# Ledger of designs, part 96: VH-VL binders against b7kms5

Target 1, 80 residues: b7kms5
Amino acid sequence: DTFETVRNTIRIESEVDESLRQLCHEERITKETWLEAAYLYLCEKPEELAQVIQLAQERLSQRKAIADYKRAKTMQERFL

## First folded at step 5 (VH-VL)

Design ja31 (framework fv_iratumumab)
Fold by ESMFold2-Fast, scan of step 5:
Structure ja31 (fold): chain C 80 residues (1-80), chain A 126 residues (1-126), chain B 107 residues (1-107)
Amino acid sequence: as target 1 above (80 residues)
Amino acid sequence: QVQLQQWGAGLLKPSETLSLTCAVYGGSFSGYYWSWIRQPPGKGLEWIGEINHGGSTNYNPSLKSRVTISVDTSKNQFSLKLNSVTAADTAVYYCARDYTVEYFGSDTYTLYFDYWGQGSLVTVSS
Amino acid sequence: DIQMTQSPTSLSASVGDRVTITCRASQGISSWLTWYQQKPEKAPKSLIYAASSLQSGVPSRFSGSGSGTDFTLTISSLQPEDFATYYCQQYNSYPLTFGQGTRLEIK
């Protein structure tokens, strides 16, 4: 049988991408297989999964704050 | 600038263990897999196996029961041991660096061997 | 294991000729194929990776094409230094496997 995959495009911080690319190169794995393995491993570790979700929520909040700041600054400088 | 030098070649008797070592100079040992490849006289290339600095290995299934590849990270060296040799193991043995580039959204790598050792002739005879 | 079959096993040509060597995989390998050149008593040298990407420092007369199961290495205008044995290698799956080689000989 054929292995079936779904194509996804994700946007992550450049510094994180650099570090992840180096890890994948050193261990001869792909970003896709690392992501799959990390998710599957964490799904079997509820307490560790909760910690990762918390970090993800914190990072998302930081991105939203930066986006909100940029929006406010643009409105203020142009038409406010 | 990167150079691979190998040693431990010679004449073996059937049933003995083949032992070869490859040393890496002029470049980083970490970040790559390092392979052994052999070529019997007048024949084609056969991949034996590979190892990374962390000791993770992949072996050719045809040789897996007899082959061990190990790494000495303190010396930037990796070694091949092939047990229970026969006349069919007579070949020139090469060490080589696996150059790989991963593709996002792919289960495969670009892979080629970019640096090779000089080769070691191993002859198995009684 | 993926079997790699090269055609022809040997080929005679003259300087200036266009030379074509083929490689067939026993199952689909996408574009995950490398071509090597090996001269007598020397280690192989990689020429082309990902079926069609020319390695740095390799002359532009070398080109590769194909995907899936059928692949071709072309030398557009053969030079004296090109007489050698050529190997294809798949890296779609382990174990890594090579073709049996094509010997390019002087006519």
Scores: ipSAE 0.000, ipTM 0.588, lowest interface PAE 15.8, mean pLDDT 83

Design ja32 (framework fv_iratumumab)
Fold by ESMFold2-Fast, scan of step 5:
Structure ja32 (fold): chain C 80 residues (1-80), chain A 126 residues (1-126), chain B 107 residues (1-107)
Amino acid sequence: as target 1 above (80 residues)
Amino acid sequence: QVQLQQWGAGLLKPSETLSLTCAVYGGSFSGYYWSWIRQPPGKGLEWIGEINHGGSTNYNPSLKSRVTISVDTSKNQFSLKLNSVTAADTAVYYCARDYTVETFGSDTYDLYFDYWGQGSLVTVSS
Amino acid sequence: DIQMTQSPTSLSASVGDRVTITCRASQGISSWLTWYQQKPEKAPKSLIYAASSLQSGVPSRFSGSGSGTDFTLTISSLQPEDFATYYCQQYNSYPLTFGQGTRLEIK
């Protein structure tokens, strides 16, 4: 049994990564298989998928605000 | 997709207060700074200031004593007030979104204005 | 304030020409520079950010180069729709400042 796979590089929050890694260690699975299983499960649950998408939108908004803050801060530091 | 629509009175006399409002449709208001930029007839662009959803502002020092930018997050709107206007304030005024680009691994942040309002001509005369 | 000076202030060119517009900062701004195109009675449109990063949907004939204080916008083969005013803008420090503009006219 083989699967045709692709390689992806993603950047996630370190706290989330640590928590997910601990879960995978305890359950004896990999991050790759957890991600596949989570997506496949949610595709069968449209209402739950919508909730996950809302959380993702909120987290994206927070990341954009942080990037904006850091950009503004560096520009202010150089204003002197 | 994202659209900025602006409005406000266009004809002013010297010493009056300029008031313009910009409404954001079709996208997230939070997570961005929003700017006002003006352009006198036949001349170049001048950045006035910016505001984020939390009300944090940065102003052009040349205008800081006369400018207030405010935000109404419930309506996805931000507004410009410029007091004590003179003929030198005659310009087309634009609202715009500050788009910050984060580059992986370099700790660098690039900036451009990706969406603009249609512009509002403000004329200050006699 | 960082002053941005464009050269020339205006130029005339023909369709098919290679056109270069320069922008000079009064102090070092690394690559923190955006180029805009503005057509009469329209809001500006961003073309290039980070001095050389082309915006999605902008034709490949546009390119930017430079770092520090000297920057160039190049149009490799001028098209009729490219006649416009071009502005550079720095985002090294507040306040954000623009060049005075370069008006590109039909010869």
Scores: ipSAE 0.424, ipTM 0.828, lowest interface PAE 2.5, mean pLDDT 91

Design ja4 (framework fv_iratumumab)
Fold by ESMFold2-Fast, scan of step 5:
Structure ja4 (fold): chain C 80 residues (1-80), chain A 126 residues (1-126), chain B 107 residues (1-107)
Amino acid sequence: as target 1 above (80 residues)
Amino acid sequence: QVQLQQWGAGLLKPSETLSLTCAVYGGSFSGYYWSWIRQPPGKGLEWIGEINHGGSTNYNPSLKSRVTISVDTSKNQFSLKLNSVTAADTAVYYCARDYTVEYFGSDTYDLYFDYWGQGSLVTVSS
Amino acid sequence: DIQMTQSPTSLSASVGDRVTITCRASQGISSWLTWYQQKPEKAPKSLIYAASSLQSGVPSRFSGSGSGTDFTLTISSLQPEDFATYYCQQYNSYPWTFGQGTRLEIK
């Protein structure tokens, strides 16, 4: 088979990106292939996949809290 | 999947108070701002205000003296009250979720309204 | 408040046409602009955010461009389901403001 790919742009925490870049450099792989491999591996391990989903939910909640803070600050600057 | 359902108001007389409620199903109420947006017949959209789980509000300055948005976190509901209505307040009123895309290390974020209620027509007439 | 002005207010087009709608902000808003589609008796649906980022599930015939004060929404090959009213919205500064809308009508 040939590989058909899609291009995605994602925003991740800079500290995580720095750590992932270092891992990819040391192992001589790319972020794209690491992401594919990680997902495929976790699909074979439902208990581990569930733990990853829980962590993702926690991180998403943290990002939304940051957004709330930034919005409140913007309103304060606009009117105070 | 997240769904917003709204109810309240209908026909009002000038000087009365408009009251609408929006309920959130199928997702977390916490972690988002929730907005009210209105649309007079045949016209464009006007943002009224927003509220979060903690009760923090931001209002459109043009309506701030007449508007109150409140939240009932135990029911995953938020409500709009608009005092002293006139014919100019005749509109379809929507509740909506503020979705934000954050940039770490920056105060910048992208914003769009991703889920909307079905809309409530409020008519103010004598 | 930042005023958003859309042009044209309405236009008539045929299926297969390339349609361009513009939106102008009264002051610089960087790329902090979202485009919405609204069909009669329905709530608006977001199409594009950050001026050019296409929403998941929105057909690739829709595209957005621009920065600063001048923005464009393009539909490359108009389909029957695209006849609707389109709105731009700035999120640079409170209060959030929308354009007056562009009504796209069948020719």
Scores: ipSAE 0.000, ipTM 0.637, lowest interface PAE 14.5, mean pLDDT 86

Design ja5 (framework fv_iratumumab)
Fold by ESMFold2-Fast, scan of step 5:
Structure ja5 (fold): chain C 80 residues (1-80), chain A 126 residues (1-126), chain B 107 residues (1-107)
Amino acid sequence: as target 1 above (80 residues)
Amino acid sequence: QVQLQQWGAGLLKPSETLSLTCAVYGGSFSGYYWSWIRQPPGKGLEWIGEINHGGSTNYNPSLKSRVTISVDTSKNQFSLKLNSVTAADTAVYYCARDYTVEYFGSDTYDLYFDYWGQGSLVTVSS
Amino acid sequence: DIQMTQSPTSLSASVGDRVTITCRASQGISSWLTWYQQKPEKAPKSLIYAASSLQSGVPSRFSGSGSGTDFTLTISSLQPEDFATYYCQQYNSYPYTFGQGTRLEIK
């Protein structure tokens, strides 16, 4: 037996990445193993999982709002 | 699961107006731009334009004088009208969602079209 | 408008081959490029954005590289389901523009 893994490329906010990188450096773990552990932990805790999903929904909504604003500015700059 | 369903005209004569509608199911219409993209038979893709929930539009300058994209926020639908069609407008037309990835503190975004309608073949002939 | 030129326009390959497709922009677009796969009579599917960022659910045999004007899509070990037309797209500037496509055909 061996672990079968997949390669996923994701983009996250730079400040969050910097914070996670610092945590991983201090604890001597990888971002991959932290992500796996965090997800597995939350799957055993439905109340906390619900809170994380709520935060994810809020962050997604915020990203969409910012993207809309920046697209409007970019369009005005490029087509005026 | 997000799904885009489209419908509208198939056969047109030169000078007529092309009209297509796209409905969004299974996800939020708000927070995204929604695009129309076309593909002439055997050729590549051409972006037509985009619209958001608020009705803000961006158009390809090559089509701007003939194109109108509108939104019906009560139905989660957006529509394409292309005036004064010619044989050059013969293509498969797709609706698609503009997925943008934004970064905190950055004024740039990454973009890809993540969900697409099934496509509508529009043929312009006499 | 930024012109996107792909090469080759078509290529023939066998299952298991390493395949490379290139895309050139008429001006610098940094890493603001997406790759799509399109099968006959289907809508395109996004594979890679930001020149090198693999979409969730896309097999790891696909990879992208490049910046500025020259970009490459690589399939490290071609599978039967990979025979399709591939398009690059820039999102540096409006209007968004696509390459003319590269058709990957069975040898």
Scores: ipSAE 0.000, ipTM 0.645, lowest interface PAE 13.0, mean pLDDT 86

Design ja6 (framework fv_iratumumab)
Fold by ESMFold2-Fast, scan of step 5:
Structure ja6 (fold): chain C 80 residues (1-80), chain A 126 residues (1-126), chain B 107 residues (1-107)
Amino acid sequence: as target 1 above (80 residues)
Amino acid sequence: QVQLQQWGAGLLKPSETLSLTCAVYGGSFSGYYWSWIRQPPGKGLEWIGEINHGGSTNYNPSLKSRVTISVDTSKNQFSLKLNSVTAADTAVYYCARDYYVEYFGSDTYDLYFDYWGQGSLVTVSS
Amino acid sequence: DIQMTQSPTSLSASVGDRVTITCRASQGISSWLTWYQQKPEKAPKSLIYAASSLQSGVPSRFSGSGSGTDFTLTISSLQPEDFATYYCQQYNSYPLTFGQGTRLEIK
């Protein structure tokens, strides 16, 4: 009857967080239970799971590009 | 596992152009900067410059007027050209991957070279 | 350019000894320093980044410390395979710069 849980801290885009928070408020659920339900649902849907993984890979690639830009900017400023 | 293989070593005469190529196997080419680093015989390491998948470069100012690093994304290769060589350019040249350790919510990153090519000896003599 | 100076240039030690190599930056670099090991005729291998963070697969006898301008690499109990030249490298500013190296000779 008692669930064993782990504490996770994750960082996501503010626009995504705002949208998700609004959805959770309107549907009267929590972000924790949304994450659990979304993962479990996708595990039952291989085609949709593959699409989500592709989107995740694309988003990760975009974050790396932003990190590269920040590195270049910081180094240029310090090179002064 | 990522492997870097390089070629284009050799003997050059003063004033010629040094040309080396590095190919990346077994891992993602995009998402990283890729560097050239040289080491004269019996001496320390000198960073030459870096390039990313998009062709953005940063060069050591001491070499900037003579150096060009280019990328061929279709082949996962990047290349070094160093113009107007002199005996001071005699060195083992390495290609390497710049690995960034990023911290959540921070603009701070750590840097180390995690994979290296085997090295190419370039000798400049008359 | 930030100049990195290592001390000593070379040292000899016996297996089991505790050895310390130092690295000094010409200006403050926070903790943005990586240590490398280079064996004869091989490319360098990174050991420690962020001055003190040990890389996966590197033996726990290696440790790093320091911040600002003064840094140390310590090998707590020297092993025969530790014969190598050690380099520090700063990544605070472009161009990236290395120390001149410390050659560790094992008796």
Scores: ipSAE 0.000, ipTM 0.635, lowest interface PAE 12.7, mean pLDDT 84

Design ja7 (framework fv_iratumumab)
Fold by ESMFold2-Fast, scan of step 5:
Structure ja7 (fold): chain C 80 residues (1-80), chain A 126 residues (1-126), chain B 107 residues (1-107)
Amino acid sequence: as target 1 above (80 residues)
Amino acid sequence: QVQLQQWGAGLLKPSETLSLTCAVYGGSFSGYYWSWIRQPPGKGLEWIGEINHGGSTNYNPSLKSRVTISVDTSKNQFSLKLNSVTAADTAVYYCARDYFVEYFGSDTYDLYFDYWGQGSLVTVSS
Amino acid sequence: DIQMTQSPTSLSASVGDRVTITCRASQGISSWLTWYQQKPEKAPKSLIYAASSLQSGVPSRFSGSGSGTDFTLTISSLQPEDFATYYCQQYNSYPLTFGQGTRLEIK
């Protein structure tokens, strides 16, 4: 294997990480190779890729709402 | 709280089959490989092999012709059978969980045994 | 198979001493090495993985270093509970292999 790689720091939800970790342990693969394989597979399946993107957008919206709420609460505790 | 409990053969004669079972309590059986490791008296550790919940195995080549590891997912148990034992097979046998640590962007993994059974002494003598 | 050789096979030390245990691989294993501690009549306990990554709950007096073929486990200030046998293990390739052990005894 002659692939050039990049190092990324990725934060994912604890429940998702645990589930993915179990899958990777069971199949003796890495999260990196699973991510690469999943993305490459989905790139050849446009309809499924679109569904995954929609789920990702929904999850991002939920995470942002939670982060915004926590930020607002902190500001209130500091300045009110 | 994860606990591994093992049981099986104690005293064997040469040519017999060694049989040990390990039960997993308090945690997920799925998602891990489970290993057998042995330690002859006064010596170091020797990895025997590993199995996952789907039944996929990897064996130490030095023992592969004599060893079989099997899994019973309904009972959260995995078992070791070692055929044609000799005095060289006298050891404390441990079951253990393979903790497989992945790192994003590393192209590698870390591996260590995080939970171990209590050990079973197997003595092979005539 | 990758052979792991530890040195010394045994050593005697006193509480408060700095103790160093060495592990050598017969071929390069990068940093893919775990250190274990084993007390009499007990199963081994993992202390350090990836040559230098300390397990949660393991005292900071334990440290690991090295890469390639030469690895070291250091205990900076030996405590009574540290008297045990220590093993290194490579996970660079199958089969997984362990060193023969280093027994740490009271002087």
Scores: ipSAE 0.000, ipTM 0.618, lowest interface PAE 13.8, mean pLDDT 85

Design ja8 (framework fv_iratumumab)
Fold by ESMFold2-Fast, scan of step 5:
Structure ja8 (fold): chain C 80 residues (1-80), chain A 126 residues (1-126), chain B 107 residues (1-107)
Amino acid sequence: as target 1 above (80 residues)
Amino acid sequence: QVQLQQWGAGLLKPSETLSLTCAVYGGSFSGYYWSWIRQPPGKGLEWIGEINHGGSTNYNPSLKSRVTISVDTSKNQFSLKLNSVTAADTAVYYCARDYIVEYFGSDTYDLYFDYWGQGSLVTVSS
Amino acid sequence: DIQMTQSPTSLSASVGDRVTITCRASQGISSWLTWYQQKPEKAPKSLIYAASSLQSGVPSRFSGSGSGTDFTLTISSLQPEDFATYYCQQYNSYPLTFGQGTRLEIK
């Protein structure tokens, strides 16, 4: 039995990471296995999966809006 | 999946205006900046400028006096115009999407161009 | 403007070799650097962002490191599909700037 794995690098909000690290430590699991389990669990629950996707879309939209603001501010600061 | 298709300008004479258009298919036009990047034959990449769905632009200062990027939101298209071309403007021109990874509570963001057009060769010769 | 300088400008290597390409910024850019691969007559493809974050679908033999002014891209075991030109790009400040490129050729 051999799992074929891929290595991913992800960046998440510090507050979320801190909370997830504490959960993993208390339950004696890894972030990798928690992510796999969470995804597999949600794939069997279409309504809950849809809620998570909606939250993810909202978070992505917010990050893009903030990035647009920071980009405009950076341009203004560095070209004045 | 997202696909960028571009068309326009092939052969120009010095002093003419370069015009290229890029159309976005298969994804949301809103929420991103969209860039033009050029590459002279056998040389490296040069960022020209970017525009968002709302029409906000940022330009490379070296080209700012000659460049205009515009957007047609009804067609999901954005276009490049470069005035007063010279032989130095001979290049393959690419349109691309700015993908920004932003972190809440941080003053930083990560950026890469994740989708690119096929490229348009523009040759300026007398 | 921040100038990005790559070294070497070209190199030849054999399949299976470990290849290292460097990129130097004229001022500190933290880790705000993206690496691209460009094959002949194709648009560039992003490989690594934030100096060390590998994009999904990019083989694990590619890795990036560095911060501040000095950065490296490493290919641990070169494959035939890896010969291409590689570019670094900073996003610390406007205008966005690229290195001049490193052309990787198979011996």
Scores: ipSAE 0.000, ipTM 0.633, lowest interface PAE 13.3, mean pLDDT 85

Design ja9 (framework fv_iratumumab)
Fold by ESMFold2-Fast, scan of step 5:
Structure ja9 (fold): chain C 80 residues (1-80), chain A 126 residues (1-126), chain B 107 residues (1-107)
Amino acid sequence: as target 1 above (80 residues)
Amino acid sequence: QVQLQQWGAGLLKPSETLSLTCAVYGGSFSGYYWSWIRQPPGKGLEWIGEINHGGSTNYNPSLKSRVTISVDTSKNQFSLKLNSVTAADTAVYYCARDYLVEYFGSDTYDLYFDYWGQGSLVTVSS
Amino acid sequence: DIQMTQSPTSLSASVGDRVTITCRASQGISSWLTWYQQKPEKAPKSLIYAASSLQSGVPSRFSGSGSGTDFTLTISSLQPEDFATYYCQQYNSYPLTFGQGTRLEIK
């Protein structure tokens, strides 16, 4: 019934952050309230929640592939 | 749970080519590097090389002139070929998954091998 | 190549003992080090990554410390299932390299 909050810091892609900041500025809301609203809305939409989870898994997989590539390049450069 | 199964073990004669295959079950092949690691009897571990879904490889320089790692993405398999074997290549060979702990917005990572095959004993003897 | 040297090569201990194994890198590797446990005729099992991060499912009696070139694996109260060979591994640079191993034996 009352709001008890936790402070979190998260790292997201800069382009996504810029787009989200612009949206929040235009709509006069905060990132915190947008995140809460988005999650609460999706919890009531199981099929849409599943799609968001799939996108999150795809984005995580893509970031890992990019990290693998960066790792390989860095290690190869350091080897010599 | 992810499981790695390997086959192709056996007795080889000097100068022959060692061939091993590892199949991945219960999880995604994509998004990881997959390694071969060997262990001579009673000795320590030696990393041979790694490959990802796209076919990108990194090899141990000490073996790179003799080693080829390949992928068959349609079967979720990766394979090791080691040419011109000698008695020094006698070892248990393991396939393993490179698990990378990656952090958003960072180029740093942590690495460990989280799943391993059962091991294949290869003996090089006449 | 980065050479990883473990000390001691073998160690005898009793259940309940505090056991310390060390690993030294020939070059600075920050905290990019993983510890593995290997029992006879089995594949290794990872215990600790990033020098000090305990993996889920690994008992809390295991701990790791160190950065740069000197690293330590500690077992605070040795259990019968802990008798095994332990390996350190660096992932700072290619090729990935392991220490020669420390065999932990029953006294």
Scores: ipSAE 0.000, ipTM 0.633, lowest interface PAE 12.3, mean pLDDT 85

Design jb1 (framework fv_pozelimab)
Fold by ESMFold2-Fast, scan of step 5:
Structure jb1 (fold): chain C 80 residues (1-80), chain A 125 residues (1-125), chain B 107 residues (1-107)
Amino acid sequence: as target 1 above (80 residues)
Amino acid sequence: QVQLQESGPGLVKPSETLSLTCTVSGDSVSSSYWTWIRQPPGKGLEWIGYIYYSGSSYYNPSLKSRATISVDTSKNQFSLKLSSVTAADTAVYYCAREYTLDYGSSDFTIYMDVWGQGTLVTVSS
Amino acid sequence: AIQMTQSPSSLSASVGDRVTITCRASQGIRNDLGWYQQKPGKAPKLLIYAASSLQSGVPSRFAGRGSGTDFTLTISSLQPEDFATYYCLQDFNYPWTFGQGTKVEIK
C-alpha cells in the first residue's frame, strides 16, 4: 500500500471550521486532503509559507491570551 | 523560546524567610501564569502556588500561611518568599510556566511546559 | 486535596521493553492529567497533557491513556534516554498534586 496515514485530533476555531467545511463541500474535497494540499503547496512557496507561519504565531498568541483571561474569569466557578 | 532561571541564596537559617527570584526571558511575565514547585532531595514534587501579573494568586493550603509570590513586570521576574523556614523546607525549588489550553465554553487544561533548571535551598544553622 | 498514587514505585527494564506506569486519582479528574519525565539532576519535562495529548517534540513511543481516576503512561520500546523518574500531575482541582513518582531503572 502506497498511502500510510496517521490519525490526528485538532481543535480549531469554529468559524474557521465552518468556513472550511463549506468550502470542502462545495469543491467536493475533504478537510484531510485540503490540509495535505495546502501544506504541500506552501512548502514550494517559501515567501508564502513564512507569512502563513507569522499568521499562525499571531493566532496562537491571541488564543493563549483568551485562554488565560478565561482561566482568570472562571477559576472560582471551576475550583470552588 | 522561553527560558526561566532561578536565583537566590542557597542557604537560609531556620526561622528566617527564604527568598527566590525567577527571571523570565523570551516572553513577557505578563503573558502567562507562573508557578513555583519544590522537591526535597530524593523525594517527589510539591506544587507551591501560582501568580498572574494582575495579582491573582493561589497557594497550596499546606504553605498558604507562609508563602507569597509576587511579580515585577519592570524586571520581567516573579519571586517566592517563604517565611519561618525549617529543615523540612530544604529542597530544590523550580519556577515554571503554567500554560492554559482552551477547550471552549468554560473548559480548559493547565500544564507546565517550561521549567527553570532549579536551585537548591538548604535550611541549616 | 486529590491524592495521586503511582504504581509501581520503581521498575527495572531493558532497552526495547514495553513499560507501563499507572496513576490513580482519589477522585474523578476527567482528563486533567499530565505526565512529566525527570532525569537525575534535571528539571521535569512535560511529555503528555490532557491525559493523552503528546507534547510537541516528544517521541511517539510515549502514549497516555485514561480518564476519570485511572491513567497509564506506556513507553512502547524503551530507549536508553528513557531511564528516568516519571510523575503524573492532576490539574483538575487545586492544589495541583503530583504522584509520588515511578523510577524506571536499567536491568
Scores: ipSAE 0.271, ipTM 0.802, lowest interface PAE 2.9, mean pLDDT 89

Design jb10 (framework fv_pozelimab)
Fold by ESMFold2-Fast, scan of step 5:
Structure jb10 (fold): chain C 80 residues (1-80), chain A 125 residues (1-125), chain B 107 residues (1-107)
Amino acid sequence: as target 1 above (80 residues)
Amino acid sequence: QVQLQESGPGLVKPSETLSLTCTVSGDSVSSSYWTWIRQPPGKGLEWIGYIYYSGSSNYNPSLKSRATISVDTSKNQFSLKLSSVTAADTAVYYCAREYTLDYGSSDWTIYMDVWGQGTLVTVSS
Amino acid sequence: AIQMTQSPSSLSASVGDRVTITCRASQGIRNDLGWYQQKPGKAPKLLIYAASSLQSGVPSRFAGRGSGTDFTLTISSLQPEDFATYYCLQDFNYPWTFGQGTKVEIK
């Protein structure tokens, strides 16, 4: 009778999370249902989907660079 | 799509130096940490060490005296040299990418998301 | 070095079974743990990172749990392509260390 679901753990930028939480609160929906709806909607909009993918690739590249920098700086603390 | 390909001799004599190269395609070798992992036939996985394009490296203490990993940014490759080999060094050698994940603040974790297909190196006279 | 011990070393299962593999660290490693699948003659494939995060493209029947020293990988409904050896890997402290592996075999 219920949807079969999976649990995912994701980490997103705090400003984005705050904005998304506000939107979900105002519209009386959950982050889970917003994500599902956004993906389903974009699957029927190839041009918009391509734009979203491009933005995602840019954000991923930037975040990866920051992570590698942090690794170089904090590796010694974890080792010790 | 990022792909890794190992290359090097399949047979090395005892006491000689094993030399393997990993060619990176679909990404710059300067964009990530890179690692070597080996697996003796029928056994588990052993981490050898990593390299970052700046020259920063770290090694498994069990191999540190014999292992050297280096980067060639002009060829988009990184390589492993393992000196004074014995039969115990017979293994499939894998190269892989260590993706560093940002946890926020100063925290991070890694995972190995892209692997080469592996190359068998047999140490035998 | 941090020792990673998997249990069991091997198991036999049927398609549709729920399979659980455990991994124990000799000291606390927070959630700095990954799970990897290896099929015969192939390179390992990342399934789970940061103890519980499912890698893109990996089926949702795979789930990781745990923190500190005790970790589990669960396959909720085993499929034919899941017969493989599974390894945990800690990335908390150098050297990175793998568990000895758990072989999931067909009954």
Scores: ipSAE 0.314, ipTM 0.802, lowest interface PAE 2.8, mean pLDDT 90

